# VHH binders against WD repeat-containing protein DWA2 (DWA2): the designs that were tried, part 17

Target 1, 350 residues: WD repeat-containing protein DWA2 (DWA2), of Arabidopsis thaliana (Mouse-ear cress) (q6npn9)
Amino acid sequence: MQGGSSGIGYGLKYQARCISDVKADRDHTSFLTGTLSLKEENEVHLLRLSSGGSELLCEGLFSHPNEIWDLASSPFDQRIFSTVFSTGDSYGAAIWQIPEPYGQSNSSTLECVASLDAHVGKINCVLWCPSGNSDKLISMDEQNLVFWSLDSSKKSAEVLSKESAGMRHSLSGGAWNPHDVNSVAATSESSIQFWDLRTMKKNNSIERAHVRNVDYNLKREHILVSADDESGIHLWDLRKTKFPVQELPGHTHWTWAVRCNPEYEELILSVGTDSAVNLWFASASSEHKTSESPVEASRQRVNPLLNSYTDYEDSVYGLAWSSREPWIFASLSYDGRVVIESVKPFLPRR
Below, E stands for the ipSAE of ESMFold2; O stands for the ipSAE of OpenDDE; V2 stands for 0.75 times the mean of E and O plus 0.25 times the DockQ between their complexes.

## First folded at step 6 (VHH)

Design R11 (from R6 with S54R K62E S99R; framework vhh_7qbe_3; at its last look DockQ between E and O 0.11; V2 from the best seeds 0.00; counts 0 for: pae E 10.5 > 2, placed apart)
Fold by ESMFold2, look of step 6:
Structure R11 (fold): chain B 350 residues (1-350), chain A 115 residues (1-115)
Amino acid sequence: as target 1 above (350 residues)
Amino acid sequence: QLQLVESGGGLVQAGGSLRLSCTASGRTYAMGWFRQGPGKEREFVASISGSGGRTYYADSVEGRFTISRDNAKNTLYLQMNSLKSEDTAVYYCAAEGYRYGLDYWGKGTRVTVSS
């Protein structure tokens, strides 16, 4: 059989839903991913892209007691990460430490350094503060947003505050604003809610039903992207939230996740249940009433879809850019296949 | 927990029509229909976004089946026209939870198409 993928592959032996770049790894381009095996102990895999960029190497294989539904590496400590997990009808979220020696394949157990157990229902996500306070976290269930402080000396987590989204809301996830550590976006059935962590109050909202995923642009202070149940991608200028400033088609089935590139402000990746990863060019700074740049070539038209990666056999749920090498991303399909791709041919000229 | 209850299955002649319903006990996001024929793996039939604005179909049913929903009634529908013997299966309603995919399943309703 001929064909072949252009990406670098790695196979988990179980179904999987989550992958995270190890932002705090300054020496290697690394990712953490985890499995959701129903009847066997689950695994967390620490993957490193080889020095030549030709293969993914498993630098660590760790047992995890439960099915892993969400996973996030600490932005400030490469040995620390969170999981959201379940076992049938139970649920939880915890903070884990990769044991020493780091990167050795002979260590198979994780140390649980904190449990995030202030929830009364299924936990949807854990968000790490992206700057300023490396010991701060947000976790969400359908009803509540919980703000935590992680105590590194006691290896414990303390609830700083907890607030309900209200009787008629159902929280589904969110993102921490990298430009304002006191601001978190939370998705719900009826809206994207913007929470002020100093007061634990909703300050603003975008009325839009069933938003599946949001992400902040790291280079454009007021830009948020959303993926919703219409398989579309919407860019929002948070100064003018009545209408999106850009709409992208998304996927031919559900657009499951959307991620802004950490360095190239026009690049957005999306993944979907149509077994595709799509790379988009997003023009979000143009306003009808205001413009700061001299217009050089206003007649040029560009299809916003730069590339579609379709060499997958199952829904793609996991998506992470590499912060260390921002032209590199990892994707994860439900059958446990991790794929590394480079977007270097599509980079904006700098 | 969220409950999904299918109804509307039965015996029909080839070329006939049926309408399946699925009532949810609470709020849902995206929903879909799946089916499992005798001796076959469960397969995707159709899905619909939470708002109802986007629909998706398996190639084998596109043009013959129509998925729809009534969010005021928490009810999902599948209109099945031009039924074939190959459509004989147990039909399952599925709904996603936020962020975690298809978390909720009904017990199924049987559709038998006689030739």
Scores: ipSAE 0.005, ipTM 0.249, lowest interface PAE 10.5, mean pLDDT 82
Fold by OpenDDE, look of step 6:
Structure R11 (fold): chain B 350 residues (1-350), chain A 115 residues (1-115)
Amino acid sequence: as target 1 above (350 residues)
Amino acid sequence: QLQLVESGGGLVQAGGSLRLSCTASGRTYAMGWFRQGPGKEREFVASISGSGGRTYYADSVEGRFTISRDNAKNTLYLQMNSLKSEDTAVYYCAAEGYRYGLDYWGKGTRVTVSS
């Protein structure tokens, strides 16, 4: 029984890899997505779930220069977001503002609030401070972290600090610690690096090869989840970094990204190049009572995979939980297909 | 650093066929072919997703060219059929490595289509 995807779909005209929850929108469940077109002008789409939850509507369509490789909505303003884009020879990043009113203004043009031009490297990501009141952001390239202050009123971004991770490390991305605004995790080919923004120094690292993506658990202060290309998904207790607390098999091909649910601490989503989205139940509770009998421990291993969404025709690269409705998530496949799904049936019974 | 090496270029008559190969020194995600003709800018030819599940073509080559890959061999292919003089170019292989984007490029292989 090919369980027909109960999801709500939206099709972009072009390929795409990035999608973000509009966190600051408290009135609507909304997502931003950007296109990756080599041929045509690229676009940013503001998508809004209808009040009935039955339709995904394009609230705004905006032209964007160049291919969009990363997109992140600001936590403090629903109109402000960042993009990482190709410049042909390199990558750049900029902060944009959606014009008002949404969808009514014929102006399909984004306003550039700030360009991160002072970061001359091949930028791969922009991270926003998780604090809703913070105007701070981080940009990363393969070797460097740059810490910024955004002044929206002046339409400028100022470099606060910059540091190199060293030539031996190729940084690919990261996550800002929601529990410590002075801490950032950066992923490299060989490790997860933990940086202190106050000192701009690496304080600790997890030695793991081919970590593609990381995400912090919002409810558990010391839990970090990683997506590893071939080894799947790992849950880490940052207090004990020698070994993962839990291992999940991930995807049948490369595991590309992971996202922790903002409300339900045990729920994790992952996407991969196997054209699937997986919903996992992960319990970091070390309190597995060592039931004395190894045999009983093996029997009760509840399949951590709750559901698999496979109605995609291409690699799934984009993934975002809704902050407003934490049982809803958006996924994006490379072919430009956006799917909204509900995980309500799988929510832990309180 | 990931290296890409193209091969298979050469002289071919109009209407003929040619198969290009690109071998990567390591694992890649998305891959693609680009070309640069004489006096022209580099242009997109074809791309293929990491898993090989999806392919994309420029309008000018759609129906004539086929992009494929063998992930076990880290090799990208471009089967070019019904070649035209306009297809004369240096063909470049591009790949996405560990980092996002088509960050790695080959040195190119020359394809010349004679009338």
Scores: ipSAE 0.312, ipTM 0.690, lowest interface PAE 2.4, mean pLDDT 90
ESMFold2 (binder alone), look of step 6: mean pLDDT 88; pTM 0.901

Design R8 (from R6 with S99R; framework vhh_7qbe_3; at its last look DockQ between E and O 0.73; V2 from the best seeds 0.00; counts 0 for: pae E 8.5 > 2, grease 25 > 24.2)
Fold by OpenDDE, look of step 6:
Structure R8 (fold): chain B 350 residues (1-350), chain A 115 residues (1-115)
Amino acid sequence: as target 1 above (350 residues)
Amino acid sequence: QLQLVESGGGLVQAGGSLRLSCTASGRTYAMGWFRQGPGKEREFVASISGSGGSTYYADSVKGRFTISRDNAKNTLYLQMNSLKSEDTAVYYCAAEGYRYGLDYWGKGTRVTVSS
């Protein structure tokens, strides 16, 4: 039964890898996506789900000077977002503002709010402070973390602190702890590193190879989820980091990214280079009643995979839950296909 | 560090064909071919996704060149047909490794198309 994707599609003209929820948009379910074109001028698309939820519309199309490798919407302003882009020789990052009004017309020009030029390394991600200090952001390269203060009024970003993770660690990305604004998780080839931004020191680490992506559970403190390339998905209790509390098989190829649902603590999405999006039910509840009989523990292993979306023709790299409608998510495949899906049928019965 | 080694370059007559290969020392995701002709800047030729499901071509080579890959062999290919003098260049393989971006490059292989 080829479960025809009930999803709403939008096609970019070029390849793409990054998509972000516009968190600060309280009126609309919106997403930003950026292209990764080696041939043509790159673009940022502001996509908006129609009021009826039946169409995904391009609300704004903006020219971007370089290939976009990462994109993140600011949590405090729906018009503000960051990009990580290639410069030919390296990678850079900048903060952009969408001009008003959102012109449907051909390639409106983004306003550069700030360039993170002081970060000379190969930047791989920009993280926005999830709550409280909305003007703070972190950029990471392979070896360094840079902590920034953004002044939107002055159109400037100032380095607050910088620290090196060391030569032995190749940082690939990270996540800002929503429960502790002074804590950031950084992924490397060999570990997940936990950094204290106050001291700019690594306080702890999880030793795991080939962690591709991490995301914090927004509802459960101390729960971190990782996408671990070939080894699948791991749920971690940060209080007990020796072993994951749960393991999910992930994808049939690389597990590229994971996202925890902002409202439903048990729901996790993952994407992979197997051209699939997976919806998981994962409960970190340690209350595995030690039912003594090994046999009963084996039977009740409810398949944690709730659904698999496979109507993609290429690797899926981009994934974002809607903050406004937590049952909606957007995915992005490399070929530039955006798909909006609803997970309403799979929501836990309250 | 990921290493890329190109091969298959050489002298060919106009209208002829060549097949380039690029072997990676490890796992790669997206890969592509670039070329740099005499006195010209490096230009995009073709790219292929990690799965091989998507391919992209420069307009100048579209219909003549075919990019493909064998993931089991960590090898990228460029079949070049109907070669023209304008295709004369050093061809470079690029790849995305474990780390983010197409930041791994080969040393290049020279293709010379004679009139």
Scores: ipSAE 0.290, ipTM 0.674, lowest interface PAE 2.8, mean pLDDT 90
Fold by ESMFold2, look of step 6:
Structure R8 (fold): chain B 350 residues (1-350), chain A 115 residues (1-115)
Amino acid sequence: as target 1 above (350 residues)
Amino acid sequence: QLQLVESGGGLVQAGGSLRLSCTASGRTYAMGWFRQGPGKEREFVASISGSGGSTYYADSVKGRFTISRDNAKNTLYLQMNSLKSEDTAVYYCAAEGYRYGLDYWGKGTRVTVSS
């Protein structure tokens, strides 16, 4: 409930790894987060930034029976979100409905509105389609990508298609292309794969080991950002994927996640196991630039780091920009500390 | 494919100390120690975050055991002090690797505390 140096803080009682912007909440800046306790019962917290922007308030606290490894709010309905969960050998993914998102509430019970039960192993993530009038989802286990249609009023999820990524690829996550709803990037141990959902086939790949996380730039339609555990952050022009257009150093330990700002196209946040959040100014354009030219070699040496937020006691795993207030982000460290920060000091003046 | 190798177990008298080690063949995130006593199910002992910033302990070992890690050596430690006969167990190292969850386990090292 207290921020560190400049941030607004909120404490979960248990370990945690996931946080999501409630994009469909048009009245408040809010976030969903869930716990990952190895020994204790787990919880989902609905957090709202106060009207004055000075406090982070818990608007709902909900019991969840399993460790929550991934959590994502529906972009279309602020009461709907997904979890990926496990406990021991048990696993699953489900779609949940919050009984009341705001106001005076004493309900602690989530309604399960659908189970994503087409998987043969542990599920790594659920991705929501970023646009369109339908509730489309992708879920991934280590071997398979499953494309779903959700009907929350009928409390059902229907498999539209399912395809194997191949036994040696071990899918770990991905991102949905906001510029082409038929295109999904999937991360694996050996590559970033690009899938066409209409054919359920891979149509390109970037050969890269240990990619933890990817995100698409919402303003630059061909730009993808990747976070590697050890190799930092790379920006890719998807029209020419043999080399990145920019490399950022990332973190002094593993880079866990990277997020492009939804409105300020050159701003990128990253979080890492070095207990830091780093704000980057990414100067790469849609035009491909490499270190193989003398001019681009000189540009590769400029430090793009705008700020490093280091007032954390443990690895930072969770990261979400606010779509409603794009100068606001939330971070989540493994010890359960949520911090809200503003990047306004680093924005261009008008 | 991630491999965990425990060492440091042995026979010790009650009130004594042992230090367990677990070396991982690759990078790990969260790690922990579990134990299984004679005729019992495997139980949690202690865990540590990937960075080493947070530690967690079962109530039965708080104040007596200390978990730590050296990420440069990919090694997890358990310092066990003031040992009791009920600490007799096979101690297993567990780790979160590339995939989420504690899915990687060592073969264990036996600790026997004699009365």
Scores: ipSAE 0.012, ipTM 0.442, lowest interface PAE 8.5, mean pLDDT 83
ESMFold2 (binder alone), look of step 6: mean pLDDT 88; pTM 0.899

Design R9 (from R6 with S47Y S99R; framework vhh_7qbe_3; at its last look DockQ between E and O 0.01; V2 from the best seeds 0.00; counts 0 for: pae E 22.2 > 2, placed apart)
Fold by ESMFold2, look of step 6:
Order: C-alpha cells, then structure tokens, then sequence
Structure R9 (fold): chain B 350 residues (1-350), chain A 115 residues (1-115)
C-alpha cells in the first residue's frame, strides 16, 4: 500500500453513507458498504484489498431492497452483517447472510436471517457485542434500546430486554464497550448516556449537545472519544467525566465520525462534512499542563494533527480502521467513493 | 510523584550524532521529546506510545531522529543523527502516567550544534 495523498479508490454507483470493517475475515482485509439510491435498487458491496495492496476488488455485489443508512459486519462471522434501512419516514433493521461461496463478485440474493421488529420508530443503529462469543445485538430507535439474541438456525432474533431512554433524549447512535460487554454508550441530542445491559438502566451521562458519534479506545480501558457536530473531538476518562481530558479541533465543518485505532492507542481518525479525513495523535492534555507564563502556555501547544486527507469531492461519512491491518483505513464519501489509505508514513512500519 | 531526568546533552558539530536519555521514576504510558531553541517557542520533536509500537515525528526531524524506549528500565531515548544548527535547543522529556496527557516534564538537557 502506498502512503500519502494517493489512496486506493473504488466507486459505488450511488450515494452512500456507511462502511464496515469485516473484522471476522482473518485472511483478507475486507470491507462492506452499501448505497442510498432513491431511484434504483440499492446494493451491498463486499470489497477486498488485493494481496499487494494496489487495488480494491469487489468480491460480492448484493441487491438490497432499501436505502442503507448504517451497516455493521458481525465480529464473529464474516458472512453475517446488519443493515439499518429506510422505508419512507421510518427505518427498519435486519440481519443478512452472504451466500456461499464467500468472495464471489457475482450479483446474488442476500438471505435475511432476522428482522429486528421490536421498533415502532426510526432505527438509528445496530451494535454487535464485541466479545463473548455471542450473537448479541443492541438496536436503538429515537426512544428505545432493544437488546437481542440472534438465532441463525431459526432465522429469528429474540428480544432479551427493551427499555426507554426517555422522550427528551432522541437516541442517535452509540458504541458497545469492548472492555465491558454489559456497557453501551448511547448518543442523544443532549447527552452521552451509559447503559448497564444487566439492568437496562443508565449508570451515568455526560451532558453534551449535538454529539454525533462515539468510540471506545480498545487499548485504554476508560477512554472514550466523542465527535460533536460543531464542537470538535473530545476525549473522556469515564472515571471522571466532568471535563474532557483532551480536546481536538475536529473539522472546519461538522465532525461526523471518530474512530480509535484498534492497535495504536494514540491514533484517532475523524471524518467530516468538510470533505476531509483527519489523523490525530491524542496528547493534547499537555496543553493545560505548564506555563512559564500564562501567555506562553498557549504558544507551547503541540499540534495533534498528524495528517489531513483531502482528496474527496463530498462530505466524508464512512470510516473504518482495518482490524487485520491496523495501519489501513477505509473512508467513504457521500458520492460513493471508497478510499483506502495507509497511516504507515506516521508509524515506524511503512 | 513521577520524576523524569534527562541526560546525554552536550556540544556536537553539525552532521554529528547524540543520544538523549530520559529515566522515569515509575510506570509511564506515552512519552515524548520536545525542544525549545533560543528565542523560540517550545515545539514537538517526537512521541512514542506506551508499548513502544507507535512513533511520531515532527517534519523537521523525520529521517534523522529516532525515538525509542526500554520499559524494563523506564527509559526513553532520542537518537539524533545528521544534526543541524537549527537543532540547538533545550530538549525536554515528557510523559503520560496513569492520567491521559503529557503532564510530567523533565527539567531539560541542552544540545548545542556548532557549525
């Protein structure tokens, strides 16, 4: 893979917003992405980075009946993934299976494994349990969290628990804590909420308006990052949430998504509606540490921005690190352009 | 209280090399080197993750400086090669303990590069 401004490109025919690392594919660096066509049938593309790292190949092209707003690959089975999709003014969600043989480039019909039918409102996301060898899922609509157990043999999903977040919150997304499978962070219009799945109760919250996205640090047990639409990126120590431990500028327009690197604990990627992907080094708390004088403290700030990838023609909404090759990431802009980049120029390995 | 002690600074001619060391009194996560030249603001030089698996460099030193660490000795290193007069500065070691951020700083060691 070549580093720098010239990444590996792949074009979807239609608008798109979502891309997911196929974490369960241990043999190849692969991604799933889906389209938002209003005029045509929608598609799911299974993409594989070539062994030489020079091209992105479509290994599968699958019809999907609806606009795909969110997509997540199962961390335990490379053939299983979820979609969140629209029908008019509401969303649905379903679990799909890629037909065998894996990696075929032919158009084919997806098998619906389960429909997540416990929602009566807009579904915003589906989260897969990141560990524990289970087919456990969380789905969120504007007011409710639903905890599911997936049974692929029966082609069904059973509700284990369902709880309301309250009317004022309007849940928009979240992340499953990789360090505590009983804990989920949920974003809302006014807060980041932390839910205990054993009780389906909120344990804590961070009062923040317009939080778009959150992600847990896989290497630092208590660190969460958040992306605010207009207020940048904030790092939180969940043991002490009164103030963020670091603030990063984010983007010149809305910061849409943030992703912690799965191996390099200091690296954070963000994407924005300013058509950029930004790579950050998370060490900004030193900006508050020392001053030989109050004036000079601001001048001793270290710029945490390692690189900005700007060769995009539209807002960047999709972002995924590769778990298999953690120096590799995929980005997706709204015009359907997937770009694979390497952060090796900022690491000792290239 | 975490203590950081730098050593290895000195006088060196342009094109030469020096190796700086920083010994921590306890466990650290991420660590870095910063420098302050005559009449200049303090600037970032290099940073290394807690495990030592990830390193980052300022553009002005890429390819010439190498940051490394020995966690068994609680010691951070900066190998400085192909030194230039603009590398003249007081070099500071910084560390992240259990708290996030580079909140612990050494007192610095002076590097002077003569022409």
Amino acid sequence: as target 1 above (350 residues)
Amino acid sequence: QLQLVESGGGLVQAGGSLRLSCTASGRTYAMGWFRQGPGKEREFVAYISGSGGSTYYADSVKGRFTISRDNAKNTLYLQMNSLKSEDTAVYYCAAEGYRYGLDYWGKGTRVTVSS
Scores: ipSAE 0.000, ipTM 0.106, lowest interface PAE 22.2, mean pLDDT 81
Fold by OpenDDE, look of step 6:
Structure R9 (fold): chain B 350 residues (1-350), chain A 115 residues (1-115)
Amino acid sequence: as target 1 above (350 residues)
Amino acid sequence: QLQLVESGGGLVQAGGSLRLSCTASGRTYAMGWFRQGPGKEREFVAYISGSGGSTYYADSVKGRFTISRDNAKNTLYLQMNSLKSEDTAVYYCAAEGYRYGLDYWGKGTRVTVSS
């Protein structure tokens, strides 16, 4: 029984790797995605779920000058987002504004709000401050973290601070701590590094090889989830970083990304190069009631995998929960297929 | 650092076929072939996703070239059929490693198509 994907699909013309929810859109469930075309002009698509939830519509199509490797919507303005893009010799990043009105303007042209040109390195990600100082962002390359202040009125970004992680560590990405605006997690080939933005120093690290992606639990202050290429998914208690509190098998190939649900603290999504999206139930509850009987502990091992979505023809690289409808997520496979799914059947019974 | 080693280049007559290989020293995600002809700029030839589920070709080679990969062997292939004089170039393998993008390059293998 080929369980036909109950998901809503949208097809990009070109390959793609990045998708982001439009967090600041309180009226619509919306996503931004960018293309990776080597030959053709690249595009940013603003996608909107219909009011009935039955269709995914392109609300806006915008030209982008370069291949888009990363994309992140700003938390404070639905029209503002960042891209990381390839240049002939390197990578750059810029902040863009979608012109008004959506879809009505013949203008398929994004307005560049700011270019992060002062960051000369091979930028791999741009992180937006999740709360508080909405005008702050971080860019990372393989060795450096740059802390920025964005002035939308002046259409400029100013470097506030810059620091090197050292030559021994190749940074690949990160996540901004939603519980501490002064803390950022950066992933490297050999560790997860925790940086204090006030001092621009690394305060702590988790030694773990091949961490591809990390995400903070929004409801649990000390929980970080990592996607590791071959070792799967790990839940970390940042108070005790020697060992993960939980291990999930991840994917049958490489685990590429992980996302914690914004409302349901136990729900985690992951994507991988096995062309699958996995929905996990993860409980960081350290209260392992030492039930005395090893036999009873073995029986109740609830399969942490709630569901697997496998209706993809290529590696799934993009993943985003909707902040507006936290039971909705978008996924993006390399072939440019966007799929919207609902996890309502799997929600914890309050 | 990821190393890429191309092989399979050589002299071939027009209309002939060659198979190029690129062996990576480690794990790669997306991979591609590029070529640089005499007096020309490096140009895109073919691209393959990490899983191999998606391929993309330059118009000039579409229908004649096939890109494939064996992830178990960390090897990329380019089957070149119906070769033309215009296909004469040094062919380069590129790969995405731990870092995003095609950041790793081989030294190239020379393909010469004789009329």
Scores: ipSAE 0.270, ipTM 0.681, lowest interface PAE 2.7, mean pLDDT 90
ESMFold2 (binder alone), look of step 6: mean pLDDT 88; pTM 0.900

## First folded at step 8 (VHH; framework vhh_7qbe_3)

Design U1 (from R6 with L102F Y104S; at its last look DockQ between E and O 0.58; V2 from the best seeds 0.00; counts 0 for: pae E 10.2 > 2)
Fold by OpenDDE, look of step 8:
Structure U1 (fold): chain B 350 residues (1-350), chain A 115 residues (1-115)
Amino acid sequence: as target 1 above (350 residues)
Amino acid sequence: QLQLVESGGGLVQAGGSLRLSCTASGRTYAMGWFRQGPGKEREFVASISGSGGSTYYADSVKGRFTISRDNAKNTLYLQMNSLKSEDTAVYYCAAEGYSYGFDSWGKGTRVTVSS
């Protein structure tokens, strides 16, 4: 079955690694993506799915002065987003605003709202508070976590608190807990660290090697999903962190990222260096109903892999669910190919 | 920390060929080659994506050099053809680990092209 890629494609001129859902856009299904060009001039693309869902259009093209390694749209303003970018000697981060009106002009320049310049080390990520009413954000470098307050009107960001994770832990990224605005998960080479932002202390950790990426389940308060480079995907119950609740094989090469569906709690997407996007059905219910009945044991272990999208020519790094249309996701391969796909056929029958 | 070890450098005549190898002590994503000639700054030569699906070259080496990788062996290669005196340099292997960009570097291997 030549699974003809039913996806809608968009091509960037340059390589790219980052894509984000524009959560604050309630009228359109839209995504932001940034380029990773070795050249001095890079681009941010605002992409919008057509009303009919048949085309992906560039709504805006903006110049960005540096290679973009990470990009995240703010949850409160569709025009505001953050980038992590190369500075030549290191990596920095800044908050940007898309100018009005939106245009396809290659000459459109982003307005810098704030520079996150409290870091001495290489910045790895910027996390926005998941609360749509919060102007709070977190940045992390290899050793430090910085908690910020953004004032968009003043075009400034103020450091609220800063803490070191210690030299033994190289922070690589993280996720903000959507169920607790005072809690952040940070990934390191050897662990997932849970930080309390009120105290700026690490309260707990999961010891796990090669954690690349984490994401919280939006519907289940205690469920965290991790992408591990070599060991695949793990579902964690944060109430019992000694062992994962479920293990998924992940990708045939390295698993890069994982994203929980914002509406369908059992659906997880992952991407990897095997040039694939995988759609998983994951159940956090530890209730192994030992139903003793031999007859129910024959219930065909439903393959947790629902679908694999393999129509990519390079590693897939970027992944984002649409918050507006939770059955739609965007993926981004390193060669600059954006693909929009629908998972409607795989949705649980209500 | 990821260790990178280059090999394959040496003396070669102009117009000749050389193949460089770089062995990584562990898993790598993107990998690349850089070079530093006498009295020059380090410059980009070529890079390859984690899957090997994409390759990029400096204009100065395009059409002459080929970068490839074997992920099963954690090894990066640079096939250099039609070598020129200007290609004389110490060649460095670079790799992406847990941080963005190339954060691991080899000690380099010397390539000398004699006219």
Scores: ipSAE 0.561, ipTM 0.803, lowest interface PAE 1.1, mean pLDDT 91
Fold by ESMFold2, look of step 8:
Structure U1 (fold): chain B 350 residues (1-350), chain A 115 residues (1-115)
Amino acid sequence: as target 1 above (350 residues)
Amino acid sequence: QLQLVESGGGLVQAGGSLRLSCTASGRTYAMGWFRQGPGKEREFVASISGSGGSTYYADSVKGRFTISRDNAKNTLYLQMNSLKSEDTAVYYCAAEGYSYGFDSWGKGTRVTVSS
């Protein structure tokens, strides 16, 4: 139904699948989300959490001509974001700029900064280099990985390099290593591949079928989490990838996405097609000496699930932590319902 | 690939009703119905979320058609009431696949409405 007293809700007019935190907004906790209406022109909504934390406000509503399947805010400019979209039977990706309304009335038109037009096939994602000073991005289709340099002032994007993953390794998504800007993880039907951007070659891989989503731990430099849509959540130590170091149950249906908390190294969120958001406490093989307390360590070992948010009426596809307020996350279900929740009750007393 | 098989099409008089079914070979997320009339492009008819909690309709069919699903049977339905000659088309079942978008399609079932 609706987000109630347990969370702060906001409704989009149409179906939706993607939401991104606006990392470059240092003044407010804000998110970008977009619709995938089949019969109407689509929209991008810029949402801001009120200063009291009780309301989610629409600060901007912008027309987008196509279904939006992936959306990511630039880590270096709060007005810049990418979309992956469809145009009937074809696909595209572009970089957009939110208009600046200084004394002008209600512009609803996004300015296209660049089109990512080096692909001959369906584009699955765009990844931004995680450094706020970087002008680099990666786009992926089923066969190819393309490395770009963006110049927002010139409104252009240049291909730096392009490489094939091979015909039987259909790429589906990935994550940029926040600890090594030259390293990108790419998911495929049969493996998680690790690419070196200096050589554009695969360094190694984890052989595992149907990995839908991966994310790097921002505090544990060798830890990657994966969501396998029917086999749960796995934590990997990238120094020894033969077996996962921890397994979590995930969801009662497909685990769609997994996100590591940007500040609290033990917290992982997952979303699924079982209409749930699950908060996990994961203390995989760590080089740290001890936990904060024996009671918390005992609870971690017995039951790693800290909370399950189940007040959703549809599959949950979108998930974003706030980098500005890392105890806050946004979720997005297919019916267009955005929900903001706080995990403060579950934070350790570090 | 996910396999989708439609059934239930046929000839019907204007004002009549038909029920279409679509059986999926495996688990599905969102599903929908599309149609293609003679000499026209394929158009959206209705869609339903993976859980069945949300439904969406084209304006031309709203109030007359009802989409539903039975996830235990992997089956999608379209109840079509108050049929008009404009509803004559091949109706296609579509499902959200492992790729983004509706990327799994059935072969279609023909519906003909006599005016």
Scores: ipSAE 0.000, ipTM 0.431, lowest interface PAE 10.2, mean pLDDT 83
ESMFold2 (binder alone), look of step 8: mean pLDDT 88; pTM 0.900

